VHH binders against Glucokinase (glk). Designs and how they scored, part 22

Target 1, 317 residues: Glucokinase (glk), of Thermotoga maritima (q9x1i0)
Amino acid sequence: MPKLKLIGVDLGGTTFSVGLVSEDGKILKKVTRDTLVENGKEDVIRRIAETILEVSDGEEAPYVGIGSPGSIDRENGIVRFSPNFPDWHNVPLTDELAKRTGKKVFLENDANAFVLGEKWFGAGRGHDHIVALTLGTGIGGGVVTHGYLLTGRDGIGAELGHVVVEPNGPMCNCGTRGCLEAVASATAIRRFLREGYKKYHSSLVYKLAGSPEKADAKHLFDAARQGDRFALMIRDRVVDALARAVAGYIHIFNPEIVIIGGGISRAGEILFGPLREKVVDYIMPSFVGTYEVVASPLVEDAGILGAASIIKERIGG
Short names: E, the ipSAE of ESMFold2; O, the ipSAE of OpenDDE; V2, 0.75 times the mean of E and O plus 0.25 times the DockQ between their complexes.

## First folded at step 9 (VHH; framework vhh_ozoralizumab_d1)

Design k24 (at its last look DockQ between E and O 0.09; V2 from the best seeds 0.00; counts 0 for: pae O 5.5 > 2, placed apart)
Fold by ESMFold2, look of step 9:
Structure k24 (fold): chain B 317 residues (1-317), chain A 121 residues (1-121)
Amino acid sequence: as target 1 above (317 residues)
Amino acid sequence: EVQLVESGGGLVQPGGSLRLSCAASGFTFSEYAMYWVRQAPGKGLEWVSRISDSGGSTKYPDSVKGRFTISRDNAKNTLYLQMNSLRPEDTAVYYCAREPSWGDYSEYDVRGQGTLVTVSS
């Protein structure tokens, strides 16, 4: 009998991708299409279903995992609301896709899918107590405790990007001030760099970027590696915010491993070295030596692998 | 203005070879991972290969592994795809694409106009 393959759907507002994934996490095929949200939800669902069938043609792949932004009802496979799909209100996504594909479909929030991807395919393998963050345009997170995804009473728990790390800090889109997301996301870094240009225009960051409008996290960390003082100032603010948040997660969840992914994690040791050191400043002594802080190994594959891992979580492997 | 321009497509017999090029401008090419992707009529945009910003890491789906080779010349801002042992199912418009910035990896953020590869007798 051929081994079962997994289908992962990474659903985005601009594009979506569908991947065929081996049981050990190798992406065998990936197809991307424009989401075309403006054409309506029926068109989006049809395009996803057609792409699932395209990717799995000739394969033994009876299961689909979908990582979706926004609020979801995982028990019933419903997207309650998503900022990326304004017209989506209680969409029965898994049922609609099952009808069109003949496959069993599972749904999870995209940040929770990320920690599941780490549990099954990434740095979380072999661990029952995992905290994971993805540092991208926003900051998502998820928690595995006692081997299981932590979802909370209403299925919306573990909003790790919205802990407050700077009480008088920047406004966050969630309506509060000083959330981790407002300080340590790629969006936050771009804002700090644009705001800083008037005062710090001679910084290497702006020479590397070519303009303040093009400056982003890559230029920040490249300049920081070369000792640029403005870049190091911003890096230190990001590190302090992350360290405060991570220390809180360590105290609350007692994790074996804290995994940090997303594009910013590509910074490497210019970020992770200081982060590991600073976390120690914010934890109780009894937690020293109880955790690791590591970069996600999944990187560009995280969306598809996270989505595929939902299958493993729901059916046991 | 960020721009990617593909070239080198054409008609080739099964078993033949073709080399595609992609000229990049308007951004610092050497700082981005790059992809080749392809699209046949009525189909989605299929991943064909990826190369890291330095060129030190390459990845391929099983359907092209061993037949296709991605490479780059960062001094010339050029991406390449060497395609050997071509098959009729390789017929598609081929695009080079830039990986999104360090913020996210969920989609390609810049794509060229494409170059047509047709494999038939």
Scores: ipSAE 0.588, ipTM 0.865, lowest interface PAE 2.3, mean pLDDT 92
Fold by OpenDDE, look of step 9:
Structure k24 (fold): chain B 317 residues (1-317), chain A 121 residues (1-121)
Amino acid sequence: as target 1 above (317 residues)
Amino acid sequence: EVQLVESGGGLVQPGGSLRLSCAASGFTFSEYAMYWVRQAPGKGLEWVSRISDSGGSTKYPDSVKGRFTISRDNAKNTLYLQMNSLRPEDTAVYYCAREPSWGDYSEYDVRGQGTLVTVSS
């Protein structure tokens, strides 16, 4: 008998990806297509359905997990609102896809999907208490406690990127100053680099980038590895912000493991080394040794595996 | 060295057309989705077109849909943008950009120096 396979849909504003995933978390097939939001929600949903059928053709794959950005009603399978999908208001996405594909469809927020991916297929395997952060354009997060996904009253809990780590810090897109996202995201780093050029134009960061406009997190951390003072200064600010946030999460959730993914996590030990050290400065002594801080091993597969993991979560493993 | 070099910009009247080109070097061009992005005076960077690595898929925001066409020639490592029915609000520096590698779509880590497009009567 063919083994059950899972379908994961990573839905984004620019592109969506559909993957066929083995029960143990191997991506067997992957298709990425432009979302084409401007064509309207009906067209987008149709194309997603068609792609699901394409990827699963000839396969025993009765379940679909879909990770979506925005505000999600996970119980009813409804996308309430998503900034990248301006015409999507209370869209019954799971029902629509189920009708078109004949499959059972489950929906989660993309940040929640991320932590579930870690739980089932990534660094969170074997753990019941997990905090996960994705560091990209913004910062998303998810929490598992006692084996259960933390959703809150309205299913919108665990917005870990919007805790204040610098009260007088930069303005966040949410309207509050000093959020973690406003200090430790890729967007934040680029902003720091642009602002710093006037004073630190001789920094290795800009030499590596070729121009201040091209300078990004990669250049920052590459320069930091070589001992560039300006780069290290910015790195230290990012690390301090992350450490304060992570310390807070440790105090609140008492996790076994804190998993950090996204583009920024690619920095490796130039980020994680100092981060691990700095977290200790901000936690109570009783928490020392109770947790690990690690990079996500899923990397580019995080989206598909996160989405597929929704199935595991919903049907019991 | 990764390099993108835009060309084809200039002054055009409203309703006119321009064709931009971008020459890519220093990386495997055919493995990356590519973008055209633009920055108008006093405004932020915005994408105006996307094309997949193989050229099989294209995307446009509503602001340019039906007027702009992105294309690519992977054999020549070249990206194109056909701009028709140009409007004054299309005035901007246009950049060729590679799909971001570090998860930041607010700014593009690999893009050219840009070419100025001015739409004015």
Scores: ipSAE 0.022, ipTM 0.294, lowest interface PAE 5.5, mean pLDDT 93
ESMFold2 (binder alone), look of step 9: mean pLDDT 83; pTM 0.833

Design m24 (from m22 with S31F W103Y; at its last look DockQ between E and O 0.08; V2 from the best seeds 0.00; counts 0 for: pae E 18.1 > 2, grease 24.8 > 24.2, placed apart)
Fold by OpenDDE, look of step 9:
Structure m24 (fold): chain B 317 residues (1-317), chain A 123 residues (1-123)
Amino acid sequence: as target 1 above (317 residues)
Amino acid sequence: EVQLVESGGGLVQPGGSLRLSCAASGFTFSFYDMYWVRQAPGKGLEWVSEISTDSGYTKYPDSVKGRFTISRDNAKNTLYLQMNSLRPEDTAVYYCARESYDYESGEYTFDYRGQGTLVTVSS
């Protein structure tokens, strides 16, 4: 008899991905399609269901995990609100997909899905105390403590990107100044690069990018690796912000491991080296040596594996 | 709370020199470009100097170029303006200002400014 397989759905505003995953975390099949939010929620849900059936055809895969952006009712499988899905208000996503596919469907916030992916398939394996950050357009986070996902009273806890790391710093989209997301996200880095062009137009960052409008985190870190002064300056600001946040998380959650994923994490040691060193400056001595800071190994598979991991979490592994 | 406190102003004769200081607090000073601006009696605000976060870039208008020098000490959270060869037309209240970028308009602005220090150049 074929082994049980898992279905993971990574739902985004631009694209969604559906994967067939082995019990041990190998992606066997993957399909990515445009979300086409403008077609309406019914069309989107129908297409997701069809894709689920497509990837699972001929397979024993009775469970679906779906990671979704926005405010999620985890227990009832409802998307309450999502900025990227403006017509989605209290959508019973799990019920709708179950009706269409005949499968059991579980719903989780995408940031929580990320940390669960790390717990079951990534760097968090074997750990019960995990802090995870995803550094992309924004910053999302998830926390596992004593083996349990931290959700808070309303299931919206662990907004790790919205801790203040620079008082009176740049304005965050949430309306507060100095949030981690406003300093250390890909969006923030682009803003810094655009802002800095006036004074640092000769920087290698812009030569690599071709123009200030095209300059992004990749160009920044590439230039930093080559010793570009301006690039290193921005890198240091990003590292300082991350270090302060991570230090706070260490003090609060006392994690075994801090896992950082997303596009920014691909910078490698030019980011993580200084980060590990700087965190020590901001933590109490009693916490030294109690944690690891590592890059997520899941990389591009984080979405699918995170979604699939929801199944593991809900049915007991 | 962000605070900028200017000092060092006073009365000086034409051709004289002054050094202004600005003490910054309530924010990470080293992460912001800083400016000196001035306002003469009956006139609008005039930019007179700017400096980058790491002091690698400085700029001056023609009116003060060669006479004024902006500098900073990030370890002390302090901004400086050395003013040499002062002229009567340099008489103004001088302000320390933190740079901000307005992403809606695409223009640089100032989000914080100190109380100012008066510089009077007169014989």
Scores: ipSAE 0.022, ipTM 0.474, lowest interface PAE 4.4, mean pLDDT 93
Fold by ESMFold2, look of step 9:
Structure m24 (fold): chain B 317 residues (1-317), chain A 123 residues (1-123)
Amino acid sequence: as target 1 above (317 residues)
Amino acid sequence: EVQLVESGGGLVQPGGSLRLSCAASGFTFSFYDMYWVRQAPGKGLEWVSEISTDSGYTKYPDSVKGRFTISRDNAKNTLYLQMNSLRPEDTAVYYCARESYDYESGEYTFDYRGQGTLVTVSS
């Protein structure tokens, strides 16, 4: 087989990144641009195409993978709708980029791209049964079962961030209450910290942040490592929510590995130690010792590697 | 600012009933287990009931079990205590409290902030 380079496009509402990736997952070149959604979809598509050609100049890279937020039609390469791109309605993204680049373009939802990146380049290598979560502004997730991405009947399956962990709990952006996303996301943590300021204003979290408006997960975990009482309280609530959800995924999917990425996963053992212990409290005894819970090794590169992995999934390696 | 505002107390004869309410604000009510606690004249603080975030678990001391019922409405941020078969020894100021965990001692503590509501059981 020819030694092909892969092109991964990590499309976001504020910036997009394009990477040239080796077959084994090394990023050889990376370019990041402002998305400039306000300039219109034609401008966004043009700039993505130009960046693809820049990154691949002089390279044998006939394929492009794109991870996009929102609802997508993966068969036809269409972005149906995304809150990040309010004027986008049934945009034929892959066709438009193919015309401008001369390359074959594949589209996948960004959360599904994340688990594919783990399958092909990350902690999921060598595993046929993978559950992956990304803990960011929201909680995205994906599942590989029997070696293949789980998409469900209508292609919208594996919405792992929307399992209910707190019945009648916090309002979720999806319109329901008590979703994992509403409890354990970066957004949820910021809300806990803002709400807690009136009573817990002497907490180290707020000294580290400089104000309740700036307090985030990094400040939470830094304070928790120093034994801050309020920070540990919030950390424990987040851990319990994650453990309930992960236990559910373990029971349903019987995975070899549960991979947790996104900015919150950089907390390290202040998060993962208690999480691994708490998961055991929520699983049936027959599942003890059947799985691992790990941080994603991809971190900064996860978006580009996830997007590039779409190529490997669609053409078989 | 965290606020807990108790109401519904009053004077009642032995054997009577009262329903206490606690309006919560300034924090995410649905994230906390909640308690009723009371303080009788000359006595320390006594827990009276506990309810989980989703109402799936309640707990009572033997002194009130079968007579008192705790409940919550997370949509209205309100905690309730239905008190039946009241006795003179139930006379106290009643406070609602949210769960707090003291990591240094490893103990759960009662975070009560309100003025309380006086319940007097007397002929």
Scores: ipSAE 0.000, ipTM 0.119, lowest interface PAE 18.1, mean pLDDT 89
ESMFold2 (binder alone), look of step 9: mean pLDDT 81; pTM 0.796

Design m25 (from m22 with S31W W103E E104S; at its last look DockQ between E and O 0.79; V2 from the best seeds 0.00; counts 0 for: pae E 4.9 > 2)
Fold by ESMFold2, look of step 9:
Structure m25 (fold): chain B 317 residues (1-317), chain A 123 residues (1-123)
Amino acid sequence: as target 1 above (317 residues)
Amino acid sequence: EVQLVESGGGLVQPGGSLRLSCAASGFTFSWYDMYWVRQAPGKGLEWVSEISTDSGYTKYPDSVKGRFTISRDNAKNTLYLQMNSLRPEDTAVYYCARESYDESSGEYTFDYRGQGTLVTVSS
């Protein structure tokens, strides 16, 4: 029989993307539209459904996977609430989309979708024990253990970005201090660069950025590669935070592979070299050589591929 | 919680020297710029010295420049102040402080917790 195509929906607050994906993870079509959350949930759902039908026109694609920010009830396909959609309360998203498209729709949290994308299409292929992190404006994470997504008792497990790596450290938006997200996210890096300008204004970071207001992780890592002392100091803080967190995940989950994605992971070896070395400082000796730490290969397509992978997880491929 | 413990104070004659120490715990010392501040009898708090996380940047007010030297040992979580050519006006309780940054105001503040160490310079 002909190979079925997968439909992945990457739902964001500003834009959403719908992709038609081959069984082996190639994006065959992609449409991105403004989410227009201000128009209300009915409009958002309608436009997602229209885009699903547009992308799948003329194709055998009976299934849809959708990755959503926020708290979800994956069994019933409900978005309980989402920071990107303040008017969404217990929205039966999969039922609403199924009604409009005639397709079977599956829902997962966006960070969990990321680890599923790695399991089915990325560096996690062939592994039953995976830890994955996305280093973006925040830090999301997911865990596959014994081949299955770890969800916890209430479906909210694996909040990997909120482990404490700096006691009494920077305030995190979650209300605690020293979370991994508060130190190693793109947001945290931009904050360190803004705060540092008064004392470190001669740093190459600010020459590359043109101003402290524009300084971000790209400028940090470019400057660090050139030996800039301030950039290396911040890079070392980020590396130490990541290493402490990853060591904890290694001890708890005994993973075969730790996959790091998101915008910061594009830094390459200026980040990953020191990270791999530093992790060894924080693990028990019995874990040395039991894991790999790698950058995600999925890059800009991770959202659509993660969403499509929900289908493979639910129906076995 | 954050703990800063100062030591090394005492009675010294004008022109003498003292070396103050500050033992830090409860936070990651190497990630914070550190300060010495002092409070003379009947006076307000006065900034005395500043050192960056990597010791590559130090700063002093004119009142102590050339006489005081701040340093740190990140492996030992310890901050130091070498005070030379002491004057009676240096008499104060000396505190070490962790940098604190108020993002909304854009201003640094001093996060000090210890009892301080008394330096008395008597002519």
Scores: ipSAE 0.222, ipTM 0.658, lowest interface PAE 4.9, mean pLDDT 91
Fold by OpenDDE, look of step 9:
Structure m25 (fold): chain B 317 residues (1-317), chain A 123 residues (1-123)
Amino acid sequence: as target 1 above (317 residues)
Amino acid sequence: EVQLVESGGGLVQPGGSLRLSCAASGFTFSWYDMYWVRQAPGKGLEWVSEISTDSGYTKYPDSVKGRFTISRDNAKNTLYLQMNSLRPEDTAVYYCARESYDESSGEYTFDYRGQGTLVTVSS
């Protein structure tokens, strides 16, 4: 008899991905399609359902986990609001998908899905106290404490990207100055590079990129590895911001492990080396040695595995 | 709260020298490009000096080039302007200003500026 398999749905504004996942976290099948939000929520939901049935055809896969951006009602499976889905207001996503697929469907916020992915399939395995950050266009986070996902009163807790790490610093999209997201995200880095071109146009960053408009985090860290002064300056600012945030999380959550994923995390030791060193500067002595800071091993699979991990979390593993 | 406090202004004869200082607080000074700007009576705001975060880049308008020197001490959160060979036309209130970039417009501006210090060049 075939073993039980899991279905993970990584829902995004541009594309969504559906994967068939083994119980131990191996992706067996994956399909990515354009979300086409402009076609309306009914069309999007229909296409997601069809894709679920497609990847699970002939398989024993009775459960679906779906990670979604925005404000999520976890208990009722409702997407309350999502900026990427402007026409979605109180959409009963789990019920709609269950009706169409005949499967049991669970819903989580994508940041929470990320930390659950780490808990069940990633670097968080074997740990009950986890802080996870995803560094991409924005910064998302999730927290597991005593084996439980931190959700808060309204299920919107653990907005780790919106802690202030640079008072009176850059304006964040949330309306506050100096949020971690405003200093350490891919968007923030691109902004710094655009701003810096006026004075640092000779930097290797721009030579690698070909133009200031194309300059991004990859070019930054590549240049930094080669000792480019401007690149290292920006790296240091990003590292300082991250270190302050991580130190705060260490003080608050006392985690065993801090896991950092997303595109920025691919920079490797040029980022993580200095980060680990700088965190020590901002934590109380009693916390030294109580934690690890590591890169997420899931990389491009984080979305699907995070979504699939929702099932593990809800049915007990 | 962001604060910029200028000092060092005063009365000086033509050909004289002054050194202005700006004490910065309430933000990470070393992450921002800084400017000196001035406003003469009845005139608009004029840019007179620019310096990058690491002091690797400085720029001056032709009106003050060769006479004014901008510098900074990030450890002391202080910006300086050495003014030599002063002229009557240099008479103005001098301000320390923090650079800001508006991503929507693609324009550079100043989001904070001090109260200013008066420099008067007269015989």
Scores: ipSAE 0.474, ipTM 0.792, lowest interface PAE 1.3, mean pLDDT 94
ESMFold2 (binder alone), look of step 9: mean pLDDT 80; pTM 0.792

## First folded at step 10 (VHH; framework vhh_ozoralizumab_d1)

Design m26 (from m25 with T53W; at its last look DockQ between E and O 0.19; V2 from the best seeds 0.00; counts 0 for: pae E 5.5 > 2, grease 25.2 > 24.2, placed apart)
Fold by OpenDDE, look of step 10:
Structure m26 (fold): chain B 317 residues (1-317), chain A 123 residues (1-123)
Amino acid sequence: as target 1 above (317 residues)
Amino acid sequence: EVQLVESGGGLVQPGGSLRLSCAASGFTFSWYDMYWVRQAPGKGLEWVSEISWDSGYTKYPDSVKGRFTISRDNAKNTLYLQMNSLRPEDTAVYYCARESYDESSGEYTFDYRGQGTLVTVSS
């Protein structure tokens, strides 16, 4: 009997990716295309549908999972609002795609998709209590507790990037000062590097980058590995922010595992080493030893696998 | 936007005390060496206190050494200047200032300072 294959759609503002995924989480086919948001929602949806049919041609793949940025009505399959899709308001994405493809379509926000990907295919496998963070341009998160995805009353729960970790800290895009996203994201790091240039112009970070304008998280952590004082200072700030947030999540969710993905997570032990140590400073003694903090192993496949994992979550595995 | 807002100035008698505060915003306060400077009427800008960002090291000119104490609270983004045993010659507008490196000149300077707070020492 042919094994059930899954279709995952990772929807982004710049590009979207569609993958055919085996039941055990292997990506068999992958197609990435420009989203071309400016062409309108109908065109985008059409192209997504066509791509779904393309990757699933000749395959037994009756289900589609789609991870989307923004506010999602997961029950009705509606994209309520997405900053990356400014003209999308209450778009019945699942219905539209189902009509075009003949497949059953499930919708989650990208952060929830991420944690589901970890649950089914990543570091969260075998765990029922998971906290996951993605550290990129922004910070997203998802929570699984008792094997259930935390969605909240309106399906918009687990905004883990918008907890305040620095009172009187930098302004976050959400309008609040000191959010985790405003301190520990790639965007935040770039801001710090731009700010610090006037004081720390001789830092290795800028030598590696070539200019303050080009300096980013990669340069930061490279310099930090070499013992650059300014780089380490920023690293420590990021680590402290993350540690405070993670400690809070530990206190709230009592997770077995905290999984961190995204571009920033690629820094490796220069980030995770100090983070693990610092978290202990902020948690109650009763929580010591009850959790692991690990990097996501899914890396580039996180989007498609996350999206595909939505199917497993909805149909029971 | 970088902002420094001084407060706490006023009229005081010789031998009196004042505590100045500087509220910082728009930048990472804890990364910067901070200074108090003052300008007396008809005189130029005078450095009166320095505190480092890393060690909390403080430095004073002889004119205020032993009388003034600079401190900072990074959690509150606030710089302080405790002024004791005030003298008439301490009369000036006091500014908090942030140190920066000027690439054009190759020297350290103050890129930002507040509006200042007036301290008047008079009998």
Scores: ipSAE 0.593, ipTM 0.814, lowest interface PAE 0.9, mean pLDDT 95
Fold by ESMFold2, look of step 10:
Structure m26 (fold): chain B 317 residues (1-317), chain A 123 residues (1-123)
Amino acid sequence: as target 1 above (317 residues)
Amino acid sequence: EVQLVESGGGLVQPGGSLRLSCAASGFTFSWYDMYWVRQAPGKGLEWVSEISWDSGYTKYPDSVKGRFTISRDNAKNTLYLQMNSLRPEDTAVYYCARESYDESSGEYTFDYRGQGTLVTVSS
């Protein structure tokens, strides 16, 4: 019997990507298209379907997994709403794609797809108790417990980026203050750097960036590696926020592994060394030595691999 | 809850000295620039000094420059103001304040929460 190929769709507000993925997680073909949300949902669905058929032409790939931002009804394959798709209200995405492609389509939230990608293809392989975070523009999270994705009563659980880590801290896009996302995301770091320029313009961060408008997490961590005092202060704030959140996840979920992905995780040991140390300061002694904190091995392909892993989760393969 | 508790005020003679303390809790003190501000009876709030999170710089208005020294001990979460050569015009309730950034205005503001500590300079 031929090896089954998987189709993963990484749906975003600006672009979507469709990948043909081998059973062991190798991306064999990849096509990226503009989402063009402005043209309406019918156009978006049509172009996704066309791209699925293009990528899978000549291949035995009867299943599609889709990671989507926003609130979803995974049982019925419906996107309830998403800030990225303002005109989308209860869109029956999987049914519409199945009709156009002849394939069985599965839907999951993009952050949950990330933890599934780690479970099936990444650092979570062989583990039944996984916590995963993506540190990007925002902070997404996902949890696997007893081998199964944690979804909560209404399917909206595991909003790990919105735990409060700095009471009375920065405003979060969710409408509260001090969420992990508001302190440790790429967006938060960029904001701290823009805000700090008026007082700290001599920091190496700004020399590396060339201007405060260009300063981002890469410049922060490069400057921190060189001992820049302002960069280290911001790095320490990010580390403390992450450590408080991760300690909470450790206490609640008793995970074997905590996996951190997204652009910020590429900082390496300037981030992860202090993070591992700081987590110990916030956990009960009985948890010391029960977990690992690691960077995701899934880099630019995490979205497609996460989406493809939905198939493995739903059909057990 | 963010707390700022001022102490060390009292009655002093003109030309005297006084050291104010501010105990901070409920936030990570070492991540914030800090201020001393004061309010004389019937007057508005007046900025008195500023210190960066790492003590890397300090600032003072001309009215107190050379007489007041702000400092901090991040290990103890404590802000200090050493006031020398005190004058009757320094009489006020002194507050410590945390730096706060107002996203809508793009400006830094004073986040003060304590009862303050009264300094009275008179003979």
Scores: ipSAE 0.155, ipTM 0.614, lowest interface PAE 5.5, mean pLDDT 91
ESMFold2 (binder alone), look of step 10: mean pLDDT 81; pTM 0.790

